# Designs tried in a protein design chat: VHH binders against F-box protein At1g48060. Part 16

Target 1, 365 residues: F-box protein At1g48060, of Arabidopsis thaliana (Mouse-ear cress) (q9lnf6)
Amino acid sequence: MKPQEEEEKNENMARKRSKSSSSLSIPLDIATDIFLRLPAKSVVRFSCVAKHWSSITTAPYFTNSFETRPNLLFFFKEADRFFVVTVPKPNRRPNESVSHTSSQILDSYQTPYPKHSCFTIKTESVHGLICFQRGTKPIVWNPTMRKFKPLRKPDKSWESLTVFLGYDPLERTHKVVAMPCDKASDECRILTLGSADQESWRTVKTNYKHHPSRGNRKNNYGPCRCINGVLYYLAEIDRHRLIGKFAFLGHSNVKNSLPMWVLEGEKKGEWSTYNFLPLSHYDRRLEFHFKLIGITNDGELIYVPNTVFKTFEVIYIDPIRKTFSLVKYEGVADKGFRQRNGLGEDKPLRGIQYSPNHVETLLSL

## First folded at step 4 (VHH)

Design n13 (framework vhh_7zox_3)
Fold by ESMFold2-Fast, scan of step 4:
Structure n13 (fold): chain B 365 residues (1-365), chain A 121 residues (1-121)
Amino acid sequence: as target 1 above (365 residues)
Amino acid sequence: DVQLVESGGGLVQPGGSLRLSCVASGFTFSDYTMGWVRQAPGKGLEWVSDINYGGSTGYADSVKGRFAISRDNAKNTLYLQMNRLKPEDTAVYYCAADLEYLSGPEYFDYAGQGTQVTVSS
């Protein structure tokens, strides 16, 4: 029998030895590089093991630099829970359809929002954060950290508004932009996250009175995109006049081609039209099952299911090479998936929201 | 696991009639808006008709007054009664399902294999 004090000393010495060995075996710069390449859950786990590793993962330069490879993120709400799934885009040959069997990432957690509240996404994922609104109150969401940050109302007089999320790469800050959507206006409210101006909305005037437009329901791409600190969105002047348009992805027409309008010149609002083959070229039924949600960072069009029953499939199309790939994600939406997550076996998953280029971030809200 | 199986297509003379049927399985049929879309040779998809969960119907102008859509929720079956057929009605007809109450005729989630309708002498 060992005395309790000797047992405590032995445990303390073993822990000191383990921590010392871990810290001494890995130089700081190499450890930082390794952690920047790990999944967020692994980084969080390792930050609990050693004080040296925790000092890396909590440092501002690390949290500002930490990004995972972009994945397809999708999420849906059932009752009061968010279900968040991330799946990778696998390497494959042109026109090859594959089954992907590697481990998918799944999170589920309680939402603070009532089951009957409208959960509407207005912007795509921007440097790991997603912005939505509940009535006139903007809410910023970090899916990686499972944190929601409600913001103050941008304007007490606005009964209806649209919010957009942008990222300033020079300041390395997220900015939330709000404007009224039921009336033409030349006023925006802007809030910078994590700054001294946090919770304080600033007024910015636009050159024209305009009305933000909603995206086509079938596209579900989101109403805006942020590129190099510039926010692009679809808007109307005098009802039928459009400004602030980045790209428009159309549906099929009589020539079996889909038009895409791309902004070619910032200062002049120059547009080019690109045509690509519709899903009906590959299989006529696919246009009823899949919707275009946007373009991956490497230039592929991504089509996702409108509703998910017992299989989860994604279509990737290279519009330049005119190649089609159907990827089936095994272990997603099947009976095992549903049983593990408390989902009904025969209930279709609907109201699914997608981000084609989501990266994980450890940024505090 | 969603399956839509169309039947009832064939060759008919102008002015004739056909009744299309679609048997659905793998989902709760009564919760869905159901519809018919068609594709004529060398043309794009054209919405023909829909019927929502409550029995409200819509029709394309080209078929209004000639076609009638109906559903039997007890049999998980959708129907399209086609009367006074014209050569312009020649197409592959697809049964389709849409989960959203506000979905337009172009926003169906599921589709079947299709059934060929040919109107010719």
Scores: ipSAE 0.000, ipTM 0.162, lowest interface PAE 16.8, mean pLDDT 67

Design n14 (framework vhh_7zox_3)
Fold by ESMFold2-Fast, scan of step 4:
Structure n14 (fold): chain B 365 residues (1-365), chain A 121 residues (1-121)
Amino acid sequence: as target 1 above (365 residues)
Amino acid sequence: DVQLVESGGGLVQPGGSLRLSCVASGFTFSEYSMGWVRQAPGKGLEWVSDIDSGGYTGYADSVKGRFAISRDNAKNTLYLQMNRLKPEDTAVYYCAREIPVEYSETYFDYAGQGTQVTVSS
């Protein structure tokens, strides 16, 4: 049985039970176990039925324990609407190309920032949240809950900044890191996301003055990644590219490390790959049509189309096992997709932003 | 049917020059930004240069001051003048059509078959 068919069957069964006159007699511990096993949308809908169910889904125990399967998320803006698409990585044999279909791969809603054209993500999705900026203000976004939370400016004197999002596994809290990008600096600002009393910017000093780097024009895919409480980012000192890191050590402890090693031989993404063959090994034209956007939590490289017109295909490569898979997502970007969403049929989708390893989260912003 | 046909590659000694040409058909050439990308043996694609519909140009740091991109809209032709060639410039050079995007990232939707440039003594 396909995992998506099983999930839809389980949701339908839960919905039938919630309509029963006896459903409210379910013990809280059993209800908690059931909710931890349901998709986030089902949990949100059920939490609106009765106060005792809402008390479960908003409790810290539940929100900290709630986990979903990681998916590829992408979004784009058309006029004043945000279109958010999440697609799973389907189970497949090594080197097998497959097609995947789903009726619930799209969410869309009006953005609170309809007149802004510049909207950049500097990091991947981190434990269900995505961080970007509007001008000099960082904004935390929860796509599952359809909520945006603007944060205070990290520093009034910074004319330009870069923001990163990390997760502290010891505290189970998100950390927002902000750095100036117009001048080399030995300061960054860090904020722990949570209650209003804890959401204040604090200063962390670096050993060397530097600024974050954007990567190159062709291979720009967000120059940062957070893994097990460590945020890695590309940095630059006097035209030399380096890899910096922030280690989240619980409480207010955050350590920045910037090695003084110049990446002269590493200016090409070798630090992000094991001994694997480039896309041109499989088909030389793939490098014109696909770009690297990141790596899955299970170690596969993700390539997405440079242009999305009427089809949507994703390439997954395991660099250790040297396997290649092309996945076509049916019902994405095609005529039916465009007509249902009021999109034009004669032009590519533009300004698409990608976030690998996105999980659903019920965290209140 | 969009078609891009490159020519002008060949074997040259270090310090030499080559002029690449790309003839475009199947679209309104003057309305599109065009670029050159290259692929050295065993390496990935590297962006070399681009030129927009208004004639504004960009260059990779590795070729700045040595290469010059230009276009002739009346002939639907893109050019790359390559001067002071180095062994490191050895690659297959591809002509590519660009799609502009809102977030200032450059994407290519069509590329030609490529032309080989070899710089060796």
Scores: ipSAE 0.000, ipTM 0.212, lowest interface PAE 16.8, mean pLDDT 69

Design n15 (framework vhh_7zox_3)
Fold by ESMFold2-Fast, scan of step 4:
Structure n15 (fold): chain B 365 residues (1-365), chain A 122 residues (1-122)
Amino acid sequence: as target 1 above (365 residues)
Amino acid sequence: DVQLVESGGGLVQPGGSLRLSCVASGFTFSSYDMGWVRQAPGKGLEWVSDITWGGSTGYADSVKGRFAISRDNAKNTLYLQMNRLKPEDTAVYYCAAEYVEIYGDSYTLDYAGQGTQVTVSS
């Protein structure tokens, strides 16, 4: 039996036992504090021990307050199953390369989509949810809860659109923002995730007619970011001018540099450019084997392998301190990993998608 | 059951032309971005061209001005018109549906066909 299947069986047994229980033995406030410190799977398991604990873990206060520490999430599809893996960023000394034995495998489950369809990521993980689109239809995914939520089309007349996911810290809700991308527009549609009564597309006018930028073909690092309820993205109001507030990592036309455009404070609206050393500065061979996927909340650049066969290594670079660390995640992609997860041993893992700052969330879709 | 069947490859002399076709089945062709990628002998995959479901086209710098991508949604068919072929264009050409480039020159293909061989020689 695979560990994931055994864990699901244990959860079901605990669920049946909890239906026979009557009262909490631990005070509500103490139980809430304990649950907020636990991994999502532990919270689900323990909430099945007593009916009253389930009322805590489904309450809006708890679901809005519960988030794990950010980790690197990657996922891939083989046949009709998703494989979702989360690995932590280990503590290490500057310029120290380490082998790390812990990895958190989130889940492996059958896809609700056709076997021939690949799950293509269109946006960053935002407070535990990932949004992508199929044609003009947005889909919100909760990797922790194994749930996909297709949304209604934002506008039936739009031939093409761009979708962004944000989080409103005041309302403690996720918001999906859709804009046309085939022409300059001052109109967008916004949908607040929640009850069915609140899940309708609203029209909002922007101060400028603009084209959202999707990034470039060789660099799809974060076309947008949500910070304290403000969505930042690149956009054009005319042919040669960009309006937007966004820090992003780009590929330079100048070899040996990585430009990063940074907004220097909300009040100033000024942009600065920082040039960081390329991966080839540390080892020329690595630039052929690794690609940049983003930046951690600690400000480290994350590089992942172009191809994952029987080893999984991640490079973390602090661009300010100019430090380099190679982390090998043991038990990921190796023979044991493949045997435990029913994967073949003869071919590289294919179609891997990455999210650099993923947290677990118990939000119901 | 998704199938992408490429055809139109062959041996051609430098400066010649070929037209590749890809017939798609098993999905709603008109709703998918489509593209061509190629693999030269002993090399990795190289993106050649794409066309969105809305008709916007893109080309690799190495083929810009020589190749033209097009689609016929009524026939579920993708085309690549290749003109002024060079020995460097020698590769197996694959039809692909919905792929993404993520963070650099790396990309993931949702679907790829079996490929068609193009040889530009002598």
Scores: ipSAE 0.000, ipTM 0.149, lowest interface PAE 14.5, mean pLDDT 67

Design s05 (from c11 with S104D D105S E106G; framework vhh_7zox_3)
Fold by ESMFold2-Fast, scan of step 4:
Structure s05 (fold): chain B 365 residues (1-365), chain A 122 residues (1-122)
Amino acid sequence: as target 1 above (365 residues)
Amino acid sequence: DVQLVESGGGLVQPGGSLRLSCVASGFTFSSYSMGWVRQAPGKGLEWVSDISSGGDTGYADSVKGRFAISRDNAKNTLYLQMNRLKPEDTAVYYCAAEITVTYDSGYTLDYAGQGTQVTVSS
């Protein structure tokens, strides 16, 4: 043999040994158990290390079994960057019925602003996904996986539309529902997220011609909820207010349509079943500095600051148990956060948006 | 180029009065909410008063009933009439556009002037 060929063989042997010594030899069952106990960020990180681990984290069994407790999702954009923060809901103390403050450190990430995405109009977080609109094109976002999926237009003739996101508990799939909003209609388009062969828009007719309420255009997650495979939303017919619903539970392999009903009017008497105390009952300053953004799945009201400058606080109120909790969070908006992320210290955070009831999901889009 | 130029500050005895003025240029003054913030020696910024583009006014509890904010859109000028001044009102007063208030009583400014010194001392 030539000396250079012998030397090359020795280098290749050392390289093969190095690679084999760094190989991951953890059994599938043990790896799955470990990953189900890790934070989503750790699972994503480790899934990039080996094909075996990425096959676990993308499998339906794992994605259906992996779910965190609902948290508040906080995000904002600054210039060409997009910032995402997951705000954990604090565990309540047994005797918590007065103002309580506690500090927690928040995890955050940043990514380049997606040029194809519009963050002005969005759905509520539904089983870990959020849907945005860019004109008449829906865009599904997975904050945990840091992925955006633009969808095809629901209808080429619709100049304006409203998008809803729901979850079908029977099929364990997300459904995107689109309705025209430029005029009253009895026609909807529905798309099931999944493989390309099932990602086509389907037409469903409603019992009445109506249009969804235009409401708060900037934060249109308020009047729409998905509960146990039923999507509830506000709608209007000739100045009359309606509650519309799509029932995903009617969807099956045998049936090729989704039922929809529109319920006319508000219930007579009390619209709210809650005995609310105003924020000023706890501290008169709170009504000027905090706004209601939603209700947790546990029935707690979530209030967030109108402006985030140097500190970040969230208020949780249980109107039935009459508990008040003011939680101060570290690691966002403060000097350390701004310095780590190259942000100025003299101005509030811009373009802030919130999503209550966000769970982390590893679902591929 | 945006400019805010304050004037009218000075030394005054307790119980006295001063009128501050702020001349704005480089932006559409009539479309902006305008206000006054102050900074006492060794302290952070404190919101004093604001006035919306529509003329609605707000005041800090410490100055309510003593100070009056007004604007003249034809002259691009903001005013603060300060009556019954106290030693605690001693601060540098800044004219600002789009004052943002936070729960921790923090404030930030979109546009701010160089400030005018007000000293209340006997």
Scores: ipSAE 0.000, ipTM 0.213, lowest interface PAE 14.2, mean pLDDT 69

Design s08 (from c11 with I99L T102D T108S; framework vhh_7zox_3)
Fold by ESMFold2-Fast, scan of step 4:
Structure s08 (fold): chain B 365 residues (1-365), chain A 122 residues (1-122)
Amino acid sequence: as target 1 above (365 residues)
Amino acid sequence: DVQLVESGGGLVQPGGSLRLSCVASGFTFSSYSMGWVRQAPGKGLEWVSDISSGGDTGYADSVKGRFAISRDNAKNTLYLQMNRLKPEDTAVYYCAAELTVDYSDEYSLDYAGQGTQVTVSS
């Protein structure tokens, strides 16, 4: 029996029970509190049970307050198809190092890949949304709702551009920032996501003319990160200087440690340096198969495979407590997954990408 | 199964030469970028050289002008010609394949072989 057919049967039973128990209706405030603690899939399912549930899950106060546990998002491309996999972070004790196979089968889906799309920078998830581009046109993606929203071109005169996605926690809005990358510039365009009638690009001047930088073969982390409404990115002011503020996660080839720069307080604005052991300390072969993709909200480093062939594994390291977790996941890359999705068994998955700290969102694009 | 098998390492005196070979199997060799990385005793991994499917080459500053990377697509074989070797070139050399096709700005190597030891010593 297919898992999708079982889910439909379970939903029908829940609907029948809800109708027969209408006199025992849960108060709105209690129902809202329960729904805010459920996975997005469960919330969508329950919105189909009664009109009362749907009125909760579509309300602005609910969509603005909805939060799920952060996950690693893994995706890859096969011709004109886009495959999306949600990878849950393992629940483990902070002082425990572990190597295990996850008992949870990974959830995945397919969607059409936007034609002529390209990534000019590494893709990062920001409060449930991901931004990339097709030529000079930015596209905002909601992996949870399976919706793509193409935006208007930020500037008709720019031959090439790069885009960043940020989140304003005070306004509870996402902002898309676009900058030219064919020449140094002190101009950027910013768009606040909202209803189509209210979305427009505005011009903001930067203090310096600069080029945004992308990661290179020595950098195993993304070129930008949004923290508490502040966008940090690497950029070149002139030919020999880089600007930007980043938690620096690098591989040291001089000392047997990875340097990490940590911002310890918004009041002080101070950075601390923590040195921790390289991946080769745990197993020399791991450095050839895994790359650093980011850091979790709990301060763990996330290492992901460079190539996904027959197995899928993720490494989590707490650099302060010096704990190591290697987790093997089922339901991706294996024979059953490949057969169900029409994938060949003799080649690695193509166009693989990762987004750390992905939170599900029900926001309409 | 994807396999990369390195050979050609050994002991050589400073100023000498070695030619490393890597035989690839389990994938369409001609379609992918290939490279060499090394790890010296007590140090981390260092990228040495790469070659694209189209034959474009790149080299680390430490080896530029001394090393030459090449490929033979008919034999599924990658080569590294190492000339004017220095004690600082002492390392285990690994063959690697870059199989990620949609990230042209990321030069990470996807697979590595078992390695071959190069020792430059008098």
Scores: ipSAE 0.000, ipTM 0.161, lowest interface PAE 15.0, mean pLDDT 67

Design s09 (from c11 with T100D S104E E106S; framework vhh_7zox_3)
Fold by ESMFold2-Fast, scan of step 4:
Parts: sequence; structure tokens; C-alpha cells
Structure s09 (fold): chain B 365 residues (1-365), chain A 122 residues (1-122)
Amino acid sequence: as target 1 above (365 residues)
Amino acid sequence: DVQLVESGGGLVQPGGSLRLSCVASGFTFSSYSMGWVRQAPGKGLEWVSDISSGGDTGYADSVKGRFAISRDNAKNTLYLQMNRLKPEDTAVYYCAAEIDVTYEDSYTLDYAGQGTQVTVSS
């Protein structure tokens, strides 16, 4: 027999031994694979049925491997209640407007911050988490698990700061980055989410003194984005606009230094091209009525209304194919929606926030 | 509790005219910019026209020279005079108020519900 034939015979024996094991019990690794393919609500429901299944859904391998298709996350706070709605991006033909009926409220719950709004400043959704800012104190939020985790102040002397949320794909950890924004600085604080004993702010220095952008600029199409362990954000040096980036990969905290690459766009044409195609290319004044909140993972710009009254409509634009599509989400913000959720019928929804590429995560905070 | 109630739509022949009205309540009408947006069957929202609190007007290229926006602050009413109507003007027309909710540079659009239907056909 040749070596390959001997190896095939040995594999067949191993397979027969595997088949002789109890076929009625699902091995933990196979159960984990099944759970990774289920919607988060189904995973949570099944974890309540048996203790052995709960051990799967809390395991780091499972929580780190759990992925859902990105959806638009729409949320707002009224009084002390938080309202969270997830809606899918429907398949549609180019330049086609559609009505979508499969909208759902993920949850409606009491916040730990009843009087003062801490939800006006937020990061993008990064691997299922969003970070809010309460004054100078960051608060990490998991919409899927309905958990808020307040973090310590990054620096007691900073009167004003900007917070960014990133993900390190090598370590498979979220990192929170804080920078002062009241004056030009080369100093930032970084915290890695994880065990309480490991959650401490570390000081790192950038190679340039700069002001991070808060997103208050005209034509600012989002404050930052994290891609493959690199954080991209708008900043300013000596009144010159720039795009900064921090890489979370391969940089030593021991040296208290993170490289920051400055992407300089001194020419308006380069800056305008980088900052996306404006809505005015399709309709000159829609930018006064809709706002850009980001770009989907398949490269479409997503525009949402500044105010939501009785209808909820989203504009998707493919800047390369130059296509314009309107999606109306039935059952969102209408009379039935308001009545089901104890909301007033005759006023716009206030303080609405969005995340265009939200995935669900089971990470414990 | 902002309310905007549109009226004046209907069926009209190509080349005809219609005047849309929008009655506003629940806010200080004279302090806000007002506008009209439309949605044709199977199409997205299209901005048509706006008018600032100071009276400055803007128009979409597709309607410029044919439509005229105006306001009567004493009556809390916004108007859109539509002349030389084309089949392509067939749409539901929505009245909108600009309400700054998030930032000084941000405008909020408050739709008054179902709008008013304009159909241009022979």
C-alpha cells in the first residue's frame, strides 16, 4: 500500500470511531458552530434553556467569533428611557425606492443616567460596541446585551476631550482612546477593555501635537472610523486640516509612543474627494434636510433625516455607480409605533442617533 | 407638538397650474425656514423649494422658473405656486419645517404626514 492509501484507511477508522459516539448529544464545538449562525435573540433564548448552552454563549471563543450582518442602528433617549431600533438594509435595484416592513425594536429600557443626557456625543459602532461621553467620562454601551459600562476619567486635568473606540483584530480586544481637544497636544490615553484588573488608562504620545475634531465642522461626514486595527480621524494642526491615523497593531505601550500618520490634503480637490461625494450632486438642497452618517461596508453613503416625525426614510447613495435610492421603513415613527412605545403622537423624535454598520455582540462589559 | 397640514393638490392637465398651501401650528412659524419636498411614485424624496425666515428662496433646477414659494407669517401658512406643470411633477408634496435639534449648522425636517397628491396627466 502506498502511504496515501494507509493514511486514508486510518482516517476511515477514526471516522467510524466518531460515528460510534452518542449521536443524540451534540458536541460542544458543533453546538458552538450552530449558535454562531443564529440571530442574537435566538442565542439568548437558547442560553436560557440549558446550563451547558449558557457555557457556550459566555465563552471567549464564542463571543469573539459571533458575527451578524451589519444593520442600521437607530436610537434615541426620551426622559430616562432608551429606545433602540435595528433595521436591515434591503436588497433593491439601482435608483429604486422601496418600502421595507421588517423593522424591529431591539429594546426599550431605563438608563442609569435619568436626568442629564450623556448620549449626545458617541463613537461609531465598532465590533458591536458604542462609546458615549458624559462630560469627560467615557461610557461603553452594548446595545445587544443592554449593558452600560462607565469608565474612569482618562485624565483629571483635562477640561475637554474627544473619545474614540477602536478594535485590535490581533488581540481581539476593544480599545478606548481619549485625547484633549481644548488645545493642541501630543498626549493621549488608551484603555483596553477586559478584566477589571487590566482596565487602566495608559499614556501614549503621538508624533505631532494636534487638535482632534469633534465633528462640528460643515461637511464633516463623521468624526472617525476604525479599519483593521487602524483608527482614522479628522484633526487640525496650526489651523490646517488633516486626517490623523493611529494603528493599534504592533505598537509598544512600553515606549509610550504611537505613530500617527498625518494625511495632508492641502488642496481642496483632494480633501473634497476624500470626504466623499456630497449629496448636492444628486439633489442640491437635500443636505439641509438629510445628514450623512457614514458609509456602509459595501461602499454606499447613508443619509438619514435630521428630524423623524411620522415617517422614517433613509437615502442610500453609491458614489461610484452614482445611484440614488430611498428606503421607507414601515412601522417606524408612525402612530402605531408611538402608541406601542408610549410616545407622544404630535412631536418629532428628538436626539436621534444612528450607527450605519452595527453588528450584534455578546461581549460582557 | 408641531403640526403641518398640506392642501391644494389634485389632478391637472400638462401646462396647468396648482397652488399648494401648508398651515403650521405648534411653533413660532415666522422664526423658521420652510420648504417643500416631493416623492414621485417609485422614486426617492426630491427637494423642491425652500424659503428662509428672512424671505430668501431656493429652487431645484427641475422647477426653477415654473414654481414660486412664498409665506404668510400672519396666517402661519406656506405656499407653493406651481405653473406650467409637467407629467414629471406628479408626486406627493410634503411641507417641511427646519428645526435645529442637534447642531447650529443642522436642519431638521418635519413632515406633516401624508402630504398632498399632485397628478399631472391628460
Scores: ipSAE 0.000, ipTM 0.119, lowest interface PAE 18.0, mean pLDDT 66

